# Miniprotein binders against Protein EXORDIUM-like 6 (EXL6), part 5

Target 1, 305 residues: Protein EXORDIUM-like 6 (EXL6), of Arabidopsis thaliana (Mouse-ear cress) (q9m8t8)
Amino acid sequence: REPPSQIPNGTLDLSLLWYGQFTPTQKERVHDFIESLNFDAKEGLDPKVSAWWKVVESYQERFEVKDIYRQKKSNRTVAPRIKVKVVRSYVDEKMKYGKELTMGNGEKLVETAIGNMSKVVPVVLLSAQVRAHGVGFCDGTCQHNALAKIKGQKEPRRYIMVSNPEVECPGECAWPFHTADKGPRGMTYQPASGEVGADALVIQLATGLADLATNPDLTKSLFKSETTPYNDDVKKNHESSSMYIVDPATKCTRVFGSGAFPGFTGRIRVDPITGGAFNSHGINHLKFLIPSIWDPKTKSCWTPM

## First folded at step 3 (miniprotein)

Design t16 (from q3 with R14T T15V T17I K19Y T21I R29L E33F E40L)
Fold by ESMFold2-Fast, scan of step 3:
Structure t16 (fold): chain B 305 residues (1-305), chain A 94 residues (1-94)
Amino acid sequence: as target 1 above (305 residues)
Amino acid sequence: DKITVTVRVTDEGTVFIFYFIVDSPEEMLRIMFRIREIILEMNPREVEITIHTSDPREAERFARIMEEMFRRMGFTRITIEIRGDTVEVTGERD
């Protein structure tokens, strides 16, 4: 007997906390990406951001066949869906805890993003000038997702924290929009939005959302990997061991298209007018570069192209 | 003797860029076979390959190999520009 779905009612209600100063492009890019996760219009623009999200959704796929006649009559699909939406967006431009955050300050920001809301997923976004200590940003990771014990609440809360890396560590966390600080460098690509920080934030958020949605309680070891795609972030933060457990998006770090290898993104597209790099399409004809995700059905990193 | 290869593939207004770093001239043949596979798979109307090498003699040799490969793949207009250690080869077809 398998336990119930890990994501209640198939909905991720996000509460965003923007900590520090962000450009309009950075804010719009994040919102557009989130909306694009559920945009599945059949209009010939493939691959879609929503196709990538369907791979994420497949991890929640639990199929039990009961009354097959009833299912056929209702035309019900058996594939689970995870609706992602922003239910709150709060901006702290003054940076209540300053530019240098301790782990305790980070926990308070998570609590601020939650407010008094039950069942929201807090997403803390840190501006380019903010430094968060103790969470591994720019020292093995480019985003942080974990469980927080919230005062007055019975259940721990899963949260995501991302940071704009364009000032602190673009070589680690803004590739391929910036030359890598380790390993092969290769040609840099232009961000589709025109801003390195905006597209880097999308990549980090995509990774955090995928890892959260595929393992929301952190109680499930999805796989144990001795052979991961090249990933300086994971390797730098690894203990003295060749065997480790990684989340699906983290397992495919720095893979954006088919044929990827250290220093090469894999097959991607470039907008001929803007020069912007992308591998997927979203709402309003927007183009996104999103990371590959490990697909347990094919036992490989699913690439958009 | 680091060699850098940038492959720009254009088809119906969409541009794809593939980037390779080669640590030896011997590995270049394997990369060229991979480039050929990419072109065969994508069937583009235009391909531009830029090769940067520290040896001008290697640049000329790579230019000749690329020209022959493009010709055998059915590109009807082939342009080659060699500038010191940099080679630009463009193949076009209708």
Scores: ipSAE 0.000, ipTM 0.134, lowest interface PAE 22.2, mean pLDDT 74

Design t17 (from q3 with E60L R64F E67L R71Y R77T T79V E81Y R83T)
Fold by ESMFold2-Fast, scan of step 3:
Formats: structure tokens, C-alpha cells, sequence
Structure t17 (fold): chain B 305 residues (1-305), chain A 94 residues (1-94)
């Protein structure tokens, strides 16, 4: 079995590119969410955003035989930490490539977010003004965490791209803050920040970060996806096909708490003053609604509550 | 077929159980309103409602009605399970 590549030095240095016009709330929520991933102070409120991130970190433990420490009969294990921080934030308010985005233009935005930095993860955030269907959004996808071929670099670069779904596909990508466009008509909730776009951006970014951190070597996943389940010639004598890496946040789509079913988020909390929905706490007593993540240890969607 | 509704109210570590039988889906609105009155009067921290019905579409409909009721009544944590002909909803506050 071939374990997935480990995050180098246990750090994810993010380079943000804000494409188009964003509110202060949208920018603040993204930065506060990122900072909350590593906030594990005892005085903080539970459940924590960092508890969710510990599930992501546990993927390094499960699939990396190296550095697993087992002790006592309790079968206790230790997972490496992944520190996430923003090292660059660039704003393209005028939208250099216009409002209708193509895959080619998306790749150029990724290159812009990388700049001259060799070890950053580019994160491209698209404003509500941007039409992102041309990059594959709004057809079952609300974020990309993929590979881009960068001219002058040996290996393709992993990136995250998320859209503000307020305008183009709110029924698909802003649920549960907007009525779903497919399936059972379920309950909708108010966003904790007061802005649908801000909290929806956090959900999509959380999904992208989790999938990136649990599967940093996307090249292997792309190869395995290309192989059909019924291709005996390809599977015979190929051990790599026996190790299946799934996208853990995508596997738990629309699950935010225990007891979820089509049309219902599962167990969540509601702020009694604002009506804002949340399932986790971060820095400065901030409240976030973040998606559940698949836990291969329990073979279920791990939920904050 | 009869619809059965079981309401469990927990306050200060003690649980009280109320049971209702509904002969038709049309009577469910009246029963839900009565349940709301009981919850308002007792002001409990925790409530569990279990509904058994032979129609899974009615079960789904009752789930949404209970979700809205609990949300409107200020319950801050809501859990719901639907299994075929059974709906279980738990609400917590305070």
C-alpha cells in the first residue's frame, strides 16, 4: 500500500487572491476561520474549529505508517499537526480577466496567487460578481482543489479556488443559508456572520482545505479516477489501485451535525439573539458552521456535535 | 392507520412522558399545537418527540414541522432522525 504524501514541515502557507469586490465581513470571516484552525486554547468554547482540523490532521496518522506512535493497551496514536497561516493576501478588485471565468483564466489567477513563492498554496476567492460555471462550478461542485501546471516549474502546483455563491448558484452552494434547488425542501438558517456569502465562502474553503490536506498528492487520485472499475488489465499487478483515497469533506456533503438527512443539516446550534446557525467556535468567541468530514477510523461522517 | 406521538420532557434530571394517538394526519396540527403548549408551560431544557406513522412521506413532513417548532421556541441544538415510518426529534436549550 502506498501512503499519501505528507504535508511538508507540517505547514500550509496560504497565498490568497481576492478576485473582484468583497465586503469587509467576507474577508474577515475567511481570515478568522483560517486562524481558528489552530486555535486550541483551553478557555475557548467547545466544539472548536480546531477539533474539526484535528480530524483532518489524523489522516496523516492513518495513511502514513512512518511517525505513528502506538503506546499502552489503549491503542493511543499521535497525529502530526498541520499549521495553517496566510502569508500573502492580494486583491484584484477590477478583475483583470473579466467576470466570465474560463479554466485558462483560472490557471492564470492561480499563477498570480503564487507570485514568486515556491512553497505556498494558492487560494483564489471569486466574488459574487464572477460567473464561475466556465471553471466547473454550479454543476455539483462549489470549490476546486486541483493541480495547475506552472510554466518554469517541474511539478504541478496544488491550488484551491472557491466562489461566492450568492448570485450564480445559491441553491446549490449556499445551503443551508439558502433554499436548496434540488431534493427535499428543507429548513434554512441564518448565517452567523449575517452575510450568506461570507459563511458560504467559509464552508467552501473548509471543504477545499480538508480535501487538499488529506490528499496532497492529487496526481495519484487523478490516475486512479481515470481507471475504470472493470478494467482487469490495469488492476492486475498494480498495488496502487488497492489504496483508495477519498475526498473526506465531499463524502459528507450537506452533513453538518449528527442526525442529518436530505434537507436537514443535522445537530447544530442557533445563536438566540441573531438566529445565526453554527456548529463550532473559533478565535475571539466567533461562531462558524463547517461541514462534516469523513473519518476512516470510525467509517462515518465526523460531526462537531 | 393510527399515528402515535410520544413526548419526553427532561428538566432537572427528571423525565416526564406524554403520549398521544392521532387517527388522521389532519389532527396532527392540533396535536403539535398542544405539544407546543406543554413545552411552553414546563419550559424544559430538553425535549424528545417520537412519531410513528405508516406513511414515510408523512414522517418527513412531521420532521419539518417539528424542526420549525423547535427553532421558533428557542431550542439551540436540534437533532432529528427519520427511519422509515419513525421520526425522532430532540431539542436542547439553555
Amino acid sequence: as target 1 above (305 residues)
Amino acid sequence: DKITVTVRVTDEGRTFTFKFTVDSPEEMRRIMERIREIIEEMNPREVEITIHTSDPREALRFAFIMLEMFYRMGFTTIVIYITGDTVEVTGERD
Scores: ipSAE 0.000, ipTM 0.204, lowest interface PAE 17.6, mean pLDDT 73

Design t18 (from q3 with E60W R61M R64L E67F E68L R71L)
Fold by ESMFold2-Fast, scan of step 3:
Structure t18 (fold): chain B 305 residues (1-305), chain A 94 residues (1-94)
Amino acid sequence: as target 1 above (305 residues)
Amino acid sequence: DKITVTVRVTDEGRTFTFKFTVDSPEEMRRIMERIREIIEEMNPREVEITIHTSDPREAWMFALIMFLMFLRMGFTRITIEIRGDTVEVTGERD
């Protein structure tokens, strides 16, 4: 019915605002994760963070026209590349608006991250010192993927705000590195970086980036057709009612590997020396644990392994 | 996780979207209280709440509860739209 929203020029330029005190490990892990989204070297270890990002990219469609000036003409739909990079990183270590975040303060942080830049996606990261329950974190949510209407700009702008995963609600936002606060008590793992806050922050950011990139314009719906090309009526009926997908990473929360169930991450790897849990590799052979993402083709959570 | 809730509030030219995931109806009561607090804090002229659930009984219950919440909060125009597995409740006031 409606085509998927496209990321302009196939790039996501991120403007990061670090609110409060973060460890060097937390900052490095976030930057390394972002750089790993587009790392696809043959010499790199598998599964790759970039393989997970290709699933995100597959939500966008493009037509490739071949031989348009010859007798034979062909069209096919190919998933585009989305290049992600950090174009700005600001640190508010002293927390201008204090440790208890309000709706107004959060709005100001988003505006600060945008600054005077066009075409950036603001990413506000809240330190362990910040309490953000008052702006809707913890109640089933560890990151906000939202719209802000900026004065002087025609279209509303998407932003991501990531809560601190390890202080207010670690059983919700830092699992599997912290005991779950609901459901069966499952196993917990050591973070690959050695810091719960760093690896949990990557999980929440990954979820926000995936949900943003698969639906950059929240006014649009993403649909996957299940019908055969020779049945138009069946295609229209299924496409309009059962193939609606919004927030594919959020649909797969707490699923990190195949065979997951409540209390169990699914199949992942654990470094026998450090105990660090991971399911993917990025730049410099770094290990990451990233959440699965809904795959409309298989109607299941796609996992890196 | 069984139920997703998206809350979209518009006030004085700014639109904010908050997303929640709930795995039980009991937890939904806490999320609905949180939504009420957000709406009270922001005092918006327009609120749109989208609920995605595979259970039609839950969809009807949530639509009714949200309708009553909007009425109690002074919204003068309330629309409920059910589309497949998605229920959308919109409230507007002057």
Scores: ipSAE 0.000, ipTM 0.113, lowest interface PAE 23.4, mean pLDDT 72

Design t2 (from g3 with Y6W M48L F50Y Y90W)
Fold by ESMFold2-Fast, scan of step 3:
Structure t2 (fold): chain B 305 residues (1-305), chain A 94 residues (1-94)
Amino acid sequence: as target 1 above (305 residues)
Amino acid sequence: DKITVWVFVTDEGRTFTFKFTVDSPEEMRRIMERIREIIEEMNPREVLIYIHTSDPREAERFARIMEEMFRRMGFTRITIEIRGDTVIVWGERD
C-alpha cells in the first residue's frame, strides 16, 4: 500500500514531549496557540491565528504558475482543511538524558513522543536549561524540523523540535522580545503572555508547523540524492499546479508585519494595557505574535497586517 | 514540457525544492535570475540544480551559466555533470 500523507484525513495529530522544567504559562501558551490554529474567532478580533493557518492550508491548492515573471494565472480550489490537535502530552521534568542532548538522545526523545502511535507528528519541546547539539539551535536556526528513522517502521517520521531560547540565545531566537545579538539594533517589545520564553516557543512552533504542513513528505529524491534529485512522485505532485515546495519560515525570518526591515518587525499591534506585541488573535481572547509565511501567489511574505 | 528545472536548496539539514517549467529562452533567463535571488535570500551551504531539456546544446549552455553564477555567489566547490539532455550542477560552500 502507498504510504499515507503526513496529513491524513486533513488532520495533524501532535504528540508533545516536554523535556525539562516549564512554567504553566509556557505550557498553556503552546496549547492555546495550537487550539487557535482552527479557531474561527468572532469578527472584530482580526487578524486571526486561523487566517494565518489558512495560508498554510492554501499550499495544498492547485495553482497554475507557468510564467512567474508576468501576472500570475492562478486557478484555485478550496484546500482541504488541516485540523491540528494534541493527542498526547508526555512530560520528562527530570530530563532522562540530562541537560546536554546529543543527536542520538534527541532521536530517542522523538521515539518517546511517537510511542506506539501511527500517523502522529512528534513535537519535542526543550526547556531553557537544555542544550541540543547537532540541530543548529542558536547557530542560525531557532527550531529543528527533520525526518527521523524509527526502529520497526519502513518510512521515516517528520518531527519538530523547539527550545526555550531565554538562557542560550535570546538575542537570536527570542527577538523581538529581546534585543537582537546581530544586525541593526532595533525595537523590542513585551511578550503578550508576560514571558519571553512562552512567546518565543510559540514563534518557533509556528515556524515548524508551517514548514511541516507545506512540505510534509521529504523523500531521498528531494535531497541531494544517491544518483539524481529528479523523481516521478515529486513531478506528479507539482504537475499543472504550484511550482514550489517552500519553507515559509526561511523566506520570512524576522518578518511579523508589512513594511519589515532589519531591526523592525513590520506593522504589528501593541496592547495598550500590557505593552504586549501581537499580530493575531486566538482562543480565550489571547493575542499572539506569529511569523509571516511565504505566499507563492504574490511572491512575498504574507503578513497578518 | 520542453525544459524542466529542479532546484534543491539545502541548509542546516533542511531541503527546499523548487520546480520550474520553461517554454522559452527569455523565460529561462528570468528563471535563472529568480534562482539566483532565491539562493542569495536563503544563503544556503549547498545547492543542487537538475535541468532536463530536449536540446543537448541548451544543456551545455545552461551548465556554463549556472557554473558562472555559482562562482560569483561564492560557492567554492562546484560539480557539473552533463548527460546529453540532462544537467546536474552542485554547488557547496562553507
Scores: ipSAE 0.000, ipTM 0.096, lowest interface PAE 21.5, mean pLDDT 73

Design t20 (from g2 with Y6W L48F F50L Y90W)
Fold by ESMFold2-Fast, scan of step 3:
Structure t20 (fold): chain B 305 residues (1-305), chain A 94 residues (1-94)
Amino acid sequence: as target 1 above (305 residues)
Amino acid sequence: SRITVWVFITDEGQTYTFRFTVSSPDQMRQILDQIRDFIERHGVREVFILIQTDSREQAQRFAQMMSDMFRQMGYTDITVQIDGDTVIVWGRES
C-alpha cells in the first residue's frame, strides 16, 4: 500500500491553537492571511496572495481523464484547488504547560488542536514569551513542520508550529522587519500591519502551509537529478544523503521578490503612507509580505513580483 | 537566473537550504559571508553547495573563493570541484 500524495478532497481545514497572549492585530493578520489564500476576485489588486497559493496548488497537478464525445479519454494536467479554512480556533492564554515547552508538551498541544476532529490540520501558534525546545526555533529555523502519532488513529498527522519571534530572535526570524543579527545586516522595512510579530507570524505560517501542502506525507523527494544539477562524483559519494529532500518554501528562505540576494528582499513594494513592506494583496485591500516558493517547472524561487 | 547558488547544510539531523541569485561577482562575497556566518554559528556535519555560473573562468574564480573561505575557517576535508561552468562543494565531518 502506497501512502497518499495529495491533499484529501482538496481542502485544508485548519484547527488553530493560540498558546499564550496575542494581540488582536496578531490574530486578525493570521486569519486575514488564511482567508486571502483563496481570494481570487477580479476587482482585487495584483499580485494576489492567492496567486502565490496557486503555485502551491500546482505541486498536486495530475493528469485529468475526462469522458469526451464518443467516450474517448484525453489526458490533461490540471492544478487542483486547495481550499483553506479555519474550522476551529482555541486560545490557551494561561499557558497550561508554562513558557518552557518540551517536545512532549508540544505534542500535547498538537493533540489539543486536533481535539476529536480526525481530518483537521493542527496549527500551534506560540506567543512571544514562549520557548519551544527541540524544534530548532531561533537556531536556523523559524517554523516547524512534522508528523505526529495520534493515539487511536492509523495514520500520522501533519502539523505546523510557529512562534512569534519578536522577543526571542527578531534578528533571525523577523527580517526584513528587524535588523538581521548576522551579516550582511540587510535592509529593513516597516511591517504592513504595524506590528513586527504579526507580520513575522504570517511569514512563518505561510512557509509552514506551503511546505505542508506541497509534501503532505513527507514521503516525496522534491530534488531529482533533472532539477538539481550535480556531477557524477558527488552523486556516487552522496547518493543516499537525506540532504536531497527539502520542502519548497524553506528552500526559498529570505526571498520575497525577484532579484533577491543576501541583505536584499528582492523587488517588493512600500506603502507610501505607512512605510509598510508588501509584495501581495489579500481580502479587504490588505497588504502582505509573503515568502517565495520553489517552482519545479521553472527551477527557481517563484516570487509575486 | 544569471548565477544561482544552492546551499545545503546538515547539522544534527536538520538540513538547511538556501538559494541565492547573483547578478555580479561582488555579490558572491556577501553570499560567502552569510554561508560562513551560518556555519560558524550552527556548525556543519555535511555541506553541499552548487554554483551555476556563466563561464568556466567564473567557475574557477568562485571555486577559489570557496576554497579560501573553508581554509580560513579551518576545514581541510571539504572538496571543491569544477564541472564546466558549475562549482560543486561537498564534504562531511568525520
Scores: ipSAE 0.000, ipTM 0.119, lowest interface PAE 18.6, mean pLDDT 75

Design t3 (from g3 with Y6F F8W M48I F50L I88Y Y90F)
Fold by ESMFold2-Fast, scan of step 3:
Structure t3 (fold): chain B 305 residues (1-305), chain A 94 residues (1-94)
Amino acid sequence: as target 1 above (305 residues)
Amino acid sequence: DKITVFVWVTDEGRTFTFKFTVDSPEEMRRIMERIREIIEEMNPREVIILIHTSDPREAERFARIMEEMFRRMGFTRITIEIRGDTVYVFGERD
């Protein structure tokens, strides 16, 4: 495994593009989740979204000798902090490219999110009305985390694209808030926000952000995993599996707590008032269900609980 | 070299779970045969098998063996997923 690249300047400046109609809950949920990465929840409210983000940051740990010029006093592991900021949020409620997106339309949306900004990470969020099947959603992936070639730039730019799966792929991308349409049915839960789409968007975005932060160049091979479901077309070609490079959060897909296995999220909490499922606390007493991430120190999926 | 195998068998709303621990890949053949016996005896519509091993090459090998076993047993919808050292197999039939 190659060592992970560092995030330049210790910041991820996000440019959000909301494509289609979103509820206030969906927009607020995404913004509150992002802010919760940077700020600790109230004391006593554990586990914390910010603690989950510190695990992501730990991928960039380095040892520092406090006083090299003189005899060393101590060696410490210093993990760079990664501040996540939303520097732009644009809403295209009328959907310039319509409800059926091709790969080319998706690339144009990424360019729109970038705008004139040289250092932003574009995050394209697709509403439940949008069909983005040709972009690779619903084929065993729930977020598109790739590289885009930008006109006038020599280096390709990392981007994240997530879809509200309520209509297009609820069984693939809204578990555990919806029964799976492929694979194990298992346990399902009420979303903490009260909206399946809002909490599913957070899970997809969390996965994309963690994968981007741990492998920003997308050229290093951290893991290999089979992600393509076996189907009739694959069967005819005698190809039951495909191996992909899988980043740390994607490697732990559908793992939300300790003891997880297919069909079971692992140990999580349920809000006694709302019935909502969560495994972490954020700002403003908000509760989130966020995915586990691979921990190379323990060689397992790190879970909040 | 420790291998852990979880089996979840579901039929008409009833779910049964089994756990096996083996100390070597060679013993895995015996566990596979036991799993086959359980599936044959219970005739389930859905089966989930999780295999956890410390060796990614063994994980890939187990995935191929499990897919072949499920197809020979009449499962028509089979999902195989390898996550590093863990193999997930989900089989469905009518």
Scores: ipSAE 0.000, ipTM 0.186, lowest interface PAE 14.6, mean pLDDT 72

Design t4 (from g3 with T17Y K19I T79E E81L)
Fold by ESMFold2-Fast, scan of step 3:
Structure t4 (fold): chain B 305 residues (1-305), chain A 94 residues (1-94)
Amino acid sequence: as target 1 above (305 residues)
Amino acid sequence: DKITVYVFVTDEGRTFYFIFTVDSPEEMRRIMERIREIIEEMNPREVMIFIHTSDPREAERFARIMEEMFRRMGFTRIEILIRGDTVIVYGERD
């Protein structure tokens, strides 16, 4: 139970690499989500994407201050801000390494996203037609966070890799916009953007960014968590759980609102006009469905609603 | 047609779940009685039941019966939500 690491200089500069063919909606959705992390939406458009990001920010090392501003001396905790922005966006529509990526190919894509930038976090986004091997996609995970050894640098670099799961494993990685492969069938919602792939990419990216920001060095395991299968009828595991070490957003997988449990998102909103599911608001009055994150203060998965 | 019933009971942040399969009206009665026994034994503040079926009419009828059972057991807030072929029956009490 050690204190979590801070993001250096309070900035998270992202270099995006889009591998394969993406719709304009998918690209715009990802950019709008990132911009929304630091956007203080107009009063009355709560809950905010930025409120969720403040929970992420709270994982940084807290320090006690004497409250000079309020003319009193008391110990209060202060969480530093993390400013997130896209500093580079590169598109490889022709897919240099083809549709079947090995771990080595993935590492080369990460290097391409980094380029010559010393402080950037590479984010590799894979189109629906691409399969990445060795990263656990569609085999228990929906996003990949790891450390890459960079030529000419002593310290390894954190990176995020996400895939559009619409074709390969929508039941695992595009829920609740697609029927779950486990649990109740037919429990689905419309994506707020109108595209399953766009909103699924946002959920995966949100999880990756939160896990990265709360454990940037990958040298700390903040939690040991339990997974319980929610389709025990077929697998005959009535009270089976496995214990593993996970990052805070991964610990709250498939939790989007209060009261969530396997097969149920928890409390979320549905746009009465579009049917789109959301639990937060961002820039330009855009609506997003973002995953919960573990809150060490309340010892629970924090949800926007 | 096959009906799958998920029962979640929550009290003081602890949640337990049970899964049942319903293949006939006679089995529906047996499962409803079992659910009642679970709620009586565990005395939860919150109960949520998911009913998934390819026959929405059967799910709706089962949900109505569960709603009446919740009312008899002292649940003060009872909600029924329909999401495609899945019906959710929620009850809470203090």
Scores: ipSAE 0.000, ipTM 0.168, lowest interface PAE 13.4, mean pLDDT 73

Design t5 (from g3 with Y6W F8Y M48A F50V I88F Y90W)
Fold by ESMFold2-Fast, scan of step 3:
Structure t5 (fold): chain B 305 residues (1-305), chain A 94 residues (1-94)
Amino acid sequence: as target 1 above (305 residues)
Amino acid sequence: DKITVWVYVTDEGRTFTFKFTVDSPEEMRRIMERIREIIEEMNPREVAIVIHTSDPREAERFARIMEEMFRRMGFTRITIEIRGDTVFVWGERD
């Protein structure tokens, strides 16, 4: 069985495509979250967004070389760092393909996000006015990540597509900032940014980035394997699928803190001044609510609290 | 072997979380009384309790105890889910 794929050179260079109209808060929130993934300053407050990203990085652990000349290995494992940065941002506020996107339109947006850049990960962000068909948004998923075949390139390219769910399906994809559509009607909280769409976009992007970084080649196993980037005990039977396939962040959907259960986030914090919900800190003392991620070492959803 | 109890108390947009660990179902009686005291003192509109137990047979018993406690405390909407060896109870009131 193959070992988990590694991110080349330890860098994720993101090319963002903002499709439709976004508020300044929505754009700033996404950029601040991305910068916070690699923010590990000692003066920063705990828990950090970067601590969550270290769990993602741990999927690529390897042994240290103890003696380079004799190629002996140490008994320690180290996770390579994955630096995430935005190298390009393109805005299409007039929505050249309209508000109803077909699968073909979505593919063209991915190509637009790539532009002429050879090694970027395209991230397509759809405004609240836009509906994308065929990608499962608001029908079992809140983000889409897949492989795109690029003309003139030998290897397919991994991409992420997220949508602001605030208008289309807030009860499915903007919880806990909106009442859930199904199951026990649990607690709701104010978004830390003051905008439901801004904090929901961060949660969807976090999920997509984690799934991409832990499984960059979109490797799926239908059988138990200790060499895959996902936990072998993670299995889900769905009426539209008979196969057991799980990505690490997707396995922990709607879990934000320890003790989470349907309708309840688990242990989180609430800003006493704003009422904003958060479980982590990033740059400039900013507060974020980020989803948990599966940790194969503990066989549980890792949470900041 | 250990039973873990998570209590979430929400009122006016603020959520407080408590965690209890007990070695046996018998010790649970004392923990349940402490939880009742906390809820009465804080007077919250919403409470969620999650109980993890190694014994599925105790899950149903815990669910009944929790439901009765919530009802006696004036919670008008009570949701109970039992998933294997985990019990979830959510109560809300006006």
Scores: ipSAE 0.000, ipTM 0.229, lowest interface PAE 13.1, mean pLDDT 75

Design t6 (from g3 with T4L Y6I F8E M48E F50W H52F T86Y I88L Y90T)
Fold by ESMFold2-Fast, scan of step 3:
Structure t6 (fold): chain B 305 residues (1-305), chain A 94 residues (1-94)
Amino acid sequence: as target 1 above (305 residues)
Amino acid sequence: DKILVIVEVTDEGRTFTFKFTVDSPEEMRRIMERIREIIEEMNPREVEIWIFTSDPREAERFARIMEEMFRRMGFTRITIEIRGDYVLVTGERD
């Protein structure tokens, strides 16, 4: 029995590195989204960004287990909270390594975001003018999260890297705010912030944060699955019977509401005043469109709506 | 270098999940045959296959193999998404 992955001490301290030129809207949007992850005020509008984050937090839940030796009662515990906050924000507007980042340059940016802090998650945000090579942006992925080997540290560090896709690949990484490049063209919507890049950055960061929080060590953290009884031949050919790896936000890419299919976001709302698309509410009555996340309890992509 | 394959088959509101981990791409062909056998045995109306690989060329090759397999098995609506680190193939039939 493998236990679910957990975030140590229930905190996720982010160190942001803004690489290149960003608009005030882009910076504010990212900060507001992060703050909204833990915004649960009674007077706030539903559905909340924090409700989506509660699904992420549910991966930390302990399951009922009868202790065979002690026969203690089998009770479920409430999912522990994960408090997300920005503890450092550094801006490199002049782009120390230029607009074309090699893999090595990317590693240096991760190290810069970490600084001298022993317990932070580095988040590197690349402006629309920057191209990061070797990480797959616009070649099948829209965000990158991985492990970095940090000089002088025993354990590798989990990090997130996102890029503003507005110039490089909006059709791949800014849908539904831009017509898709592949598959059904479908419907497009206005970004709630008024800027395609700002809302696209939020979607990519949301995906990276969810994947990181559900699998912080990026190891072969496997959950025992009792989903399907196998026939004998199939079961004998498994490396490990009844196990699965959870990658919840990546599993649900391009799903934003119930009933989604290629070209259709699923059920979302449109602000009647701005025309902006959203499926959740955050701080200061702000509206966000955030991606779906896989819920292993329901075995489906959970959506705010 | 390890490849993760997740297969979800849905029929009449029931969803079943199968997971395969491949240490080498050399063994992927055998896993593809196992997937075919599972789909034939369960006769589902909907199938979703996720193949996680960091090699875009492998991803494209797997997508083409899966598309051909689905067509031969009678799936009439096939959607293929080739991403940098995964392939998603969705098939539907009556």
Scores: ipSAE 0.000, ipTM 0.124, lowest interface PAE 19.6, mean pLDDT 73

